# VH-VL binders against o27280, part 279

Target 1, 266 residues: o27280
Amino acid sequence: MDSMNVPEVLEIKRIVEESESVKTFIFSWDFRREVRPGQFVMVWDFRDEKPMSVSLIDPVRSEIGISIRRVGEFTDRVHGLSEGDLLGIRGPYGRGFELMGRDILLVGGGIGMAPLAALADEATARGMRVDALVAARTADELLFLDRLEAAGVNISTCTDDGSCGFKGFAHERLLTLEENHDMAAVCGPEPMMFQVMRILDERDVPAQLSLERYMKCAVGICGQCCLDDTGFRVCAEGPVFWSQELSRVREFGRYRRDPAGRRVPW
Key: E = the ipSAE of ESMFold2; O = the ipSAE of OpenDDE; V2 = 0.75 times the mean of E and O plus 0.25 times the DockQ between their complexes.

## First folded at step 12 (VH-VL)

Design Gc7 (framework fv_bamlanivimab; at its last fold request DockQ between E and O 0.69; V2 from the best seeds 0.75)
Fold by ESMFold2, fold request of step 13:
Structure Gc7 (fold): chain C 266 residues (1-266), chain A 119 residues (1-119), chain B 107 residues (1-107)
Amino acid sequence: as target 1 above (266 residues)
Amino acid sequence: QVQLVQSGAEVKKPGSSVKVSCKASGGTFRSYAISWVRQAPGQGLEWMGRIIPRFGKANYAQKFQGRVTITADKSTSTAYMELSSLRSEDTAVYYCARDDQYEGYFDPWGQGTAVTVSS
Amino acid sequence: DIQMTQSPSSLSASVGDRVTITCRASQSISSYLSWYQQKPGKAPKLLIYAASSLQSGVPSRFSGSGSGTDFTLTITSLQPEDFATYYCQQSDSTPRTFGQGTKVEIK
């Protein structure tokens, strides 16, 4: 039978406090609805609905985790919830990451580490060697370090203020890492991803990047336009794209558009 | 690697309170939860509650609700457990332990603090 | 609260023996189960987490198995340093709860 794609109301089983501004909410999940790293879900608090990163995929325990950064009214309300409270979950949606080779580099900025944490779990389960460059403004905002270490990931850190690891931006740290990798996966602020993508492309490392602003395209809602270098409009399923796909998108890394379609700088 | 060092043994009178400290050392960029577990002489292990010292958020086992207060001083990476209205059955060794938020195991443990409640 | 029941409460064994200890939860705890070793006057030491994951630095003669409600700790070849009390602990729900312990003694 055909049905509307409506949220399933689920009980919050556990809440993991990842930082002062990030929590991971864990739910029981029926894995007949399969979930891949890089896909996202729509979270409904019975008032509003927003896309959120899947950060934990555990079919053995029948659990899924979503990581949510407190950034506004919706996320403030969700952060106020407790174990036993209810949320609506719709999905999964979007194109996930594809793994190849034996050695993978993960580059994550802030909450962008959430989908990469899920990917790290799968990569290590396949026997791949996983290196992660984890970036944040300060040491207190570095995410998932304990979890990545437990998964066998080799971690490098950078912080804007130098409070942990390399002092500087992720792409600056990347320039000082001379690693041979079969592929990379990148997620974080779009300016960071643009700089990281250029370095990886020059090193001839196949890269996949996850972009939040293209999640609406993956669910069939288009409020933004992506144009290639020839001026033709490009709408592609995201949020995960190969770097070669993104090299054809003029506005990536340069500006974004507001809901009215007007250009605004990053 | 994280090490947990607890305050020394205490002898207390019934009706008083005790406050045990647990100082953590190691990387402070990580979010640690600290649980408190007690063990009466010749008995098993009993979880009392936990706190995440960086964020100051604590919760407690129902049995101890209203008698136990768990706090932390972020600047010294030290957690505290205070148990009030002490009774002779509160005589125990009190442990702090790092509490993994995802898996919920305890590792490492502090060395333990013996608390004796006697007249 | 989830009740954790260990069996046996004590056992007597010789060096080299294969020892098994069981732990039953009063409801499913998936694989949220840990095993600890405790010697007199010392803090517990983590052996196994997630039902079957061996903690770093723990000898490979220790292994864990099980899921749901029934779990087993196995010591393949008992050594003199293994005479201790062993506890299981669930972390599926709050409060965290422990089994009553299993004392492994020299026969």
Scores: ipSAE 0.630, ipTM 0.819, lowest interface PAE 1.9, mean pLDDT 86
Fold by OpenDDE, fold request of step 13:
Structure Gc7 (fold): chain C 266 residues (1-266), chain A 119 residues (1-119), chain B 107 residues (1-107)
Amino acid sequence: as target 1 above (266 residues)
Amino acid sequence: QVQLVQSGAEVKKPGSSVKVSCKASGGTFRSYAISWVRQAPGQGLEWMGRIIPRFGKANYAQKFQGRVTITADKSTSTAYMELSSLRSEDTAVYYCARDDQYEGYFDPWGQGTAVTVSS
Amino acid sequence: DIQMTQSPSSLSASVGDRVTITCRASQSISSYLSWYQQKPGKAPKLLIYAASSLQSGVPSRFSGSGSGTDFTLTITSLQPEDFATYYCQQSDSTPRTFGQGTKVEIK
């Protein structure tokens, strides 16, 4: 077993208030343990443990950022923490995004923008042209706009209520955009990702999508995050998958397994 | 591309309160914060506090805790700084500025609001 | 609170001179350091952020360096419009704090 599987107790250096429901927690990080956009870490509050996406990777400052959306008991506790408080972090885990080409399209919804923000930083640092379609229910829930803009990302926004940018869903906005890219990275609500993937496939744009599933061990042992039929483990073979891989996953865009193993529709 | 326009100069009596406004133009509030910084005549810059206008969360410097209130109105894209129990030492130019939450720099700045406290 | 100490408090220079201003933090602030220029009656203007990143629109004669506790602002060739007061500011922790300022005057 790799030493990365032992949680390291880290101090919260800073907290960025991304939205009313999303905070980014900044930690010092030893980059001898490499981390890639799209990978996740297990966050331990000494009571429970949850997988969280890395949204900031700063090897210059030796810092990482973990963006967490307030959605339940665990995240409620974490959101109650302050700078200087401690959390356990182990990882990183999973397969991250692979950058290719010169022009990349990012399509993100809600908290799904977290790993994409990190990817945007890497892509721009490599001199790639980055276009980002940022979607949310409302304007107030749009994430990382300032950060992305500062990085030189060309942003298009989409909101369900039309409070900012295109009124509608990400895939609908994507249909209005004619430009193709060398690759796309997608992360957000699975129904969104499903529709976006279909459009990208029709356009012959290679796409990677980050899935979210309930997981426990993060090391491919417990099987809680296994995708039906394929046996793909989101924590090991994912969470980032190529569209061709997901085309083999029947449950994609349809349902997920809950902690009890029951099918839960999206 | 956001611009910040502040309210006009104020002359106040000791013990009174002043409320300065800072209107953002060029777009809606995003995830950035609005910080308030003051500068007494011939002195340096002093951070007072900040607010994240999008959801109204404010933090204050300890020096001003209990005496300053920072608020924001999303509908008008305006942030406010209210300072109570004014003293002569509060005579200063008060600035609002866009505060980047990641880098923590201030840009752009409002044009400043002169507040004079005199009997 | 993190204390920021600038040096010198003031300096006299001529057009074309190389000017160096230093800022020291009471504790490590990584690279969370910004430099501002302020002219009389005007709001401060951001020059450098993240210790060494030049803000858009700022002339290349301005540069910043340093990390941890010691930082430097350099003007390679002072121009007439550069006579002003300069401030450093840490953004590592709250409260945000500024240096006391450095006034660059005409010799």
Scores: ipSAE 0.896, ipTM 0.937, lowest interface PAE 0.6, mean pLDDT 95
ESMFold2, look of step 12: ipSAE 0.597; ipTM 0.810
ESMFold2 (binder alone), look of step 12: mean pLDDT 92; pTM 0.948
OpenDDE, look of step 12: ipSAE 0.738; ipTM 0.888
ESMFold2, fold request of step 13: ipSAE 0.569, 0.550; ipTM 0.803, 0.798
ESMFold2 (binder alone), fold request of step 13: mean pLDDT 92, 92, 92; pTM 0.942, 0.942, 0.945
OpenDDE, fold request of step 13: ipSAE 0.896, 0.894; ipTM 0.937, 0.937

Design Gc8 (framework fv_bamlanivimab; at its last look DockQ between E and O 0.83; V2 from the best seeds 0.00; counts 0 for: pae E 2.7 > 2)
Fold by OpenDDE, look of step 12:
Structure Gc8 (fold): chain C 266 residues (1-266), chain A 119 residues (1-119), chain B 107 residues (1-107)
Amino acid sequence: as target 1 above (266 residues)
Amino acid sequence: QVQLVQSGAEVKKPGSSVKVSCKASGGTFRSYAISWVRQAPGQGLEWMGRIIPRFGKANYAQKFQGRVTITADKSTSTAYMELSSLRSEDTAVYYCARDDQYEGYFDPWGQGTAVTVSS
Amino acid sequence: DIQMTQSPSSLSASVGDRVTITCRASQSISSYLSWYQQKPGKAPKLLIYAASSLQSGVPSRFSGSGSGTDFTLTITSLQPEDFATYYCQQSDYTPRTFGQGTKVEIK
């Protein structure tokens, strides 16, 4: 509804420390405003606004969680907040994940696990079998492991440095796993997603991938998040795309555009 | 399954400090928090604070702020609770417990450490 | 702080009895309520979390219900090993707070 485009000032109810660099901020939410895993919200700290994925959706408790990685000035300020402090939230926006089949594979890297954690909760609640490949640079950067385990998710980990699980990248670990699933959901560094998508395509596993791009309006107007060749707007047609859609996107896995619209390599 | 083993009983003088340890065995801390809860003789349970051993961030109940310090050593999978300026009212059994950050329940618990403050 | 009030403070019951303990929060805590059992000289043991979820290994005779401010722990058929003190605990707000406890004694 129209009201979704006006930031609602919400109190931070709780803060979960996911890692040294990632916090989950929990808010009371009126679920008359529906939210789906894979959708994002615009978070406003009254100075700047950034898109963030929803990592927790709890309609029973009327709460949502937003996981934020500390990566710059905006997130530095947000990470300095405490329970009881206020943030502006507008949304949700974008296309979320679609669940299908009985068995689902989640492949996540770093903060990319945020939307997948929410998807995992929904999938398990529906009685689906959920396998998750969780990747990070180091063991300390692996996210949501305890939460996923508690939900009944079967977890496989990989780390760049081998400090936990498979030593290597997510796509490399995936190659060692022969089991196929009815569908896959992928979110993480784009180079990772690119490789993972190729593997899944070769295996004929339907895959959805969540992209991250610079977003300004979140309502498909400004065009800052447009993808080359297709004209897809990540905020409107995405951020969740099917692999078939992304196969048409030239820039996917290759480069992105900065706030100035310039091409920058991954 | 993770088990928590605490240090032994302590007898302290008023004004002194006590440091209780809580060692996790049979597993790792991962992203779990360790909370400290005390129980005075014949009384109920009182939450003191918690730490996330994974990265050493601690939070305290206001009642104990400035007097309690909770730390952790990841290399030994051990959490510590130090309480300073001890008073007779601090006589209690002190428990550490694994704290789920999302649900907020405590499980498992350490066996408890009796701390007696007397002149 | 959130005040948790249990009722009754103590009760006497016999083996086989149905036992009901209530816990009231000073304000809504959604379903962030846990129940613990404590026996003399022992640490508390988690029975119920999220108001109604039974902890693994806990007998099915234990159950929890409620949301918002009013919660109930029920023991359908009291067993000899169930004589203990029970505590409710809220986890919606910091600091975490406990009820004052309910002592279940032999009649």
Scores: ipSAE 0.662, ipTM 0.868, lowest interface PAE 1.0, mean pLDDT 94
Fold by ESMFold2, look of step 12:
Structure Gc8 (fold): chain C 266 residues (1-266), chain A 119 residues (1-119), chain B 107 residues (1-107)
Amino acid sequence: as target 1 above (266 residues)
Amino acid sequence: QVQLVQSGAEVKKPGSSVKVSCKASGGTFRSYAISWVRQAPGQGLEWMGRIIPRFGKANYAQKFQGRVTITADKSTSTAYMELSSLRSEDTAVYYCARDDQYEGYFDPWGQGTAVTVSS
Amino acid sequence: DIQMTQSPSSLSASVGDRVTITCRASQSISSYLSWYQQKPGKAPKLLIYAASSLQSGVPSRFSGSGSGTDFTLTITSLQPEDFATYYCQQSDYTPRTFGQGTKVEIK
């Protein structure tokens, strides 16, 4: 508990190659620091520090997995590491997903499937029926399919280019799926999440959505992760929000903020 | 439903090379790793290395580094293991197996390829 | 490299017997342990993964237990088709390593 705000230097125990651009890094973890699906950690490569979602939570083996997409200088450096190399980890931080009912729908776009893969493991362990809509631009970018199948998840896929499953966007595929879920959990590109949220709200399906915003402190004091109109801090009051909470947020689905806090169109 | 089918038995002279193939039948192996394991007569099992065919990345046990080359051809769903500078102690059955990246178990296995190194 | 030591190296048993095979790792491998059955002239077959998880299609008379360094495979009622050599394998560390095998002869 008292070490959550100081990075712990941990050895990379195993690297799983999820796609050409995504790797999962597995570490030993002392579960006196509990971790919930939807929470995040700050990953420190001794030069810079970035928030990353936890994709594997295994208290029995005392392991966590962190899935990282190669998108820039920081993630390029991390992807260049090998098993046995060191990273600093702070956390976990934020509010995780809450499970309810017996039937859950997961809707994930790209790397957004990472926290949903962790949630799927917990949901199936509780005996819930889990349906997952896994979205990406192309078939090669669909994540965690083998792992989800092994967990007993019923998978539907969509790709922008139609190379696997439904051709189109996640919200378009959602219109063709069964409406019998007790809740939904959504994570991915914010435009996708906005469209998915509108459909789920129309269907009166309780939904939780995981947002990404710029983070510096991860404990809610710097204000860099705040949402317009509400003052919600993604690192403290989120990153997981109920759809009803997000309905009051004007910026959701409309724009994002760069590391300097300036508004940038989606 | 996925099967791994290996090439047939080979008899080789010391100092030569052998290349064993492993073809996925009833599916593709683009979605998982392929490991190579050998078993000398009356002996246990020894891991040699693996490849992740989807990404073309291979790694090897230190004992075989420099003598073994593992490759894959995604278009034919076939992995290959080539062992060079053969010695009589390389006489063994060579297996390929699907290698789970998370748990690290092997399932399924190929039927095995007997390689005999003799003068 | 992680050394895996099985005990016993060989045993003879009758149909219906309870058989126990142990496997010790030279250092902790958590629960990253698998058990295989190999019949003469055939490839190994996965029985147990993650120390205690039974592979699909494997009879429930097989079970696995243990974590850390000490692991056990148990056959609660030996059947004629269980004549084979059994191997443990760790996957916590690279390279993957196997025990030396335990040959089970059925009378």
Scores: ipSAE 0.521, ipTM 0.789, lowest interface PAE 2.7, mean pLDDT 87
ESMFold2 (binder alone), look of step 12: mean pLDDT 92; pTM 0.949

Design Gc9 (framework fv_bamlanivimab; at its last look DockQ between E and O 0.86; V2 from the best seeds 0.00; counts 0 for: pae E 4.3 > 2)
Fold by OpenDDE, look of step 12:
Structure Gc9 (fold): chain C 266 residues (1-266), chain A 119 residues (1-119), chain B 107 residues (1-107)
Amino acid sequence: as target 1 above (266 residues)
Amino acid sequence: QVQLVQSGAEVKKPGSSVKVSCKASGGTFRKYAISWVRQAPGQGLEWMGRIIPRFGKANYAQKFQGRVTITADKSTSTAYMELSSLRSEDTAVYYCARDDQYEGYFDPWGQGTAVTVSS
Amino acid sequence: DIQMTQSPSSLSASVGDRVTITCRASQSISSYLSWYQQKPGKAPKLLIYAASSLQSGVPSRFSGSGSGTDFTLTITSLQPEDFATYYCQQSDDTPRTFGQGTKVEIK
C-alpha cells in the first residue's frame, strides 16, 4: 500500500487571510514526499474530502500551503478551523507544471492563482523572469499580489469592475500585451482559460493549463473526472495539461460534469 | 512608501480605558495587516494583537483578551487599539506596525503613543 | 508561548568592532526570526527577516544567520550609529514574542 494514499493527519500551523473568501492553510511537510506546483492534495476534514491545489512549497522551512476558497459546506467548515486544528492530507496527486525557457507568463483568475503562486516561487528561484496577469472580479479578490511582488514577479492586474488595473477580463488584458514568453501557465475559470489558450496558441506560446473538475478518488480509478472524447482523467493525466492536449478535449471551455455526472454549462 | 502616524500621548486613571489611533498613508490600506506592540519603561517589546483591516478580523494575545479591542476604519485608513480596565502596569509606549502575514515581521512602525496610568 | 532568550543582555564595543548577538528560541521556529534595532525614544526598526534576509535600506554590515532554535545577528564593523538596543522576534507562533533585548554600548 502506497503511503501517499493514506491521509496524514496534520496540524494547521498557520492561517493566512488572503481575501474575504480565501484562506491559506500552512502545514509542516516532510519533503521526502516530493510535491510540485500544479499538483493537488486531497483535504479531509473527517467528514468529507476535496481536492485542493498546493499554493506554497517551501522546502527550506519544510512547509506547504493550501489555499481554499469558501464556496460550500466543506469549505465553510474548513474556514471555521483555527491554528492548531487538524486536517487530513493525502497526496500529492496529478501532473504538475513543467518549467521551460527563461521567460514565463502566468495568467490566473481568482483561486486559480493558488497553483500559479507556487509555480512563481519556483520559477523565480530558478532565475526565470516571471510575468503574472492576475485577474479577479474586484480588487479585494485579487490574490497573492504582495507575495508575488516580493518574489520579484512583474504583475499586471485586471478586474471585472475596474477597481484595480485593467477593467475587463484576463484574455482582454492579454490582447493588449504584445510581448511573447517562452511558455505560459494558466489557471482560473475555464471560460477564461479557454480564451487565454486561444490567444496564446495564435501567438505560438507554449501553454500549460490547470483544470478543475469534480474528483472523488484522485487516483484515476473512479472516472468521475474523465474528460469527454479523450478519456483523460484530470486527477491522473492532469490537472495540468498542455494546450495541444486540451485542444482535443471537446468539453473544455464549454461544459463540465457535476457530482451526478450531468453536463452543466459554464 | 507606507507611513503610520499614531495619536498623541494619554494620561489615564486606573480603571479607565484608552483608545489609540494609527493612521496609515502612502499605500493601499486594504493590503495591510496592523499589529499593536507595547513597551513599558525600560522594558522589552510585547505583542498585543493584530487586525486585518480589509476583513475587520482581529486576533489578540491571550494576556489581553477581554480587555483589548482592535478595530479599523477602512474609509479613513485608521486602526484603533482600545485597552480597558487600565492598571499602573499598563503604563507604556504603544506602537502600531504593519504586519506581514507570511513572514511575520513588523515594518514600518508608528512613532508610538505614550500612555501613563496613574492615580 | 515561545520564549526568546538573547545573549548577552548588554555589551560594550568600539567603532570598527565585530559584534555578535545570539537569540535562542524555546522551540524550533524554523527561519521565522526577525531582528530589530531600537534607539532611545524611537520605534524599533526592522533589520533582518526570515533569519537571514536583509531588509531594504539596511547596511550590508548587518547579517543574520541560524535556523531552528539558535540565531545570530552580526555587525561586521560597528559604526557610531549602531549603538542601540537590538531585539529578536519570532513569527512562527502566536503570540509573537520578542527577546529581552541586547544593549550595545560604546566602550
Scores: ipSAE 0.267, ipTM 0.732, lowest interface PAE 2.7, mean pLDDT 93
Fold by ESMFold2, look of step 12:
Structure Gc9 (fold): chain C 266 residues (1-266), chain A 119 residues (1-119), chain B 107 residues (1-107)
Amino acid sequence: as target 1 above (266 residues)
Amino acid sequence: QVQLVQSGAEVKKPGSSVKVSCKASGGTFRKYAISWVRQAPGQGLEWMGRIIPRFGKANYAQKFQGRVTITADKSTSTAYMELSSLRSEDTAVYYCARDDQYEGYFDPWGQGTAVTVSS
Amino acid sequence: DIQMTQSPSSLSASVGDRVTITCRASQSISSYLSWYQQKPGKAPKLLIYAASSLQSGVPSRFSGSGSGTDFTLTITSLQPEDFATYYCQQSDDTPRTFGQGTKVEIK
């Protein structure tokens, strides 16, 4: 059975308000369609469809959670929904994170912590030691801290304005952390991920990074999610890439593309 | 360590209103929901409603809809529950509690506020 | 509203006994169930959340089990400080609802 390309209409079971701008929408989910941390789904509000990261994967309760930041017209409409309302979910799609070793570092910026929260749950369930560097512009936007703490994750924070933890950027805080991890997983604003990737490469820490690109088909056909110079499709070969795969991508960290494919500065 | 400290006991007449305060300390008031739960003498626990102080959004059990108002003042880290049109069956201890949004458990609880409605 | 029914309403036990309290939901609540201990004149105290997760600082003699509609709180080797009333609470749906309580008394 291939139901992955047809949206399933699901009822919003619960809404968790993570911050002023971020909500997690929880749905019942049939785990015959397996979901891995780092994969994404296409969320359909019956007018438009956008890719969103899965932040909660709970096979025992048969639930998934999808965290959505309010950033525009589509997400404004979704944030206006209530428990019991319907959304279409297509997927999951993409390549998720792979866990290796015993010690993992998570580096998340803003909503980028969403897929990393799901990964943290899996890593701690496997008995791994998990350190997380959680970054945001301000303290009120630091996501999932209580959830990570309850899972036994060792948390470091940084905020651009210094309102919580280290004042500065994630890569600056990273320079002050221990260099004893077997791997890292990184997700957040692309300029942040580029700087973090350089540090991790210098430390010879295997790193996986999750990229955001415009997506239309989500199955690798339309070419709208392509990376410059390589032909990699974020929806098919990613969104999670190893850092060595990204070393072939000149646009990473330098610019982005709009829905029409035009180069736009970060 | 998060602590919730409630206002003192109240004695009220039928038909009046009571407003109970719940001040949070030792934690970030903005990060969690606050629920209100009451317990009549010799009886069990009854959920009344909750507020998410960050957004000022409250919801209520249907039984109390129209009589209860739950508010929060972020600047003082204080939540309030006001119950109007009091009647003798509203005599109870009223608790506030931190309400976990994911799991829905209550921890910590305030010490409780006894409200007696008698003429 | 989801009704929560506890059994028994009361029980008598001796120090060192194994005590079992059950809680039944009127519909499936998955594992969205918490257990509380309450002593006279005191606020309830969280023991167990998510049906089986032990709250930090709670003695390991307390354990929870179950999923769906049937849940159990177990106290192994009852201690003098465990004589109290115990409540279950569901959080799968609004309004949040509690069981009627189980009073554990000295035999």
Scores: ipSAE 0.408, ipTM 0.769, lowest interface PAE 4.3, mean pLDDT 88
ESMFold2 (binder alone), look of step 12: mean pLDDT 92; pTM 0.950

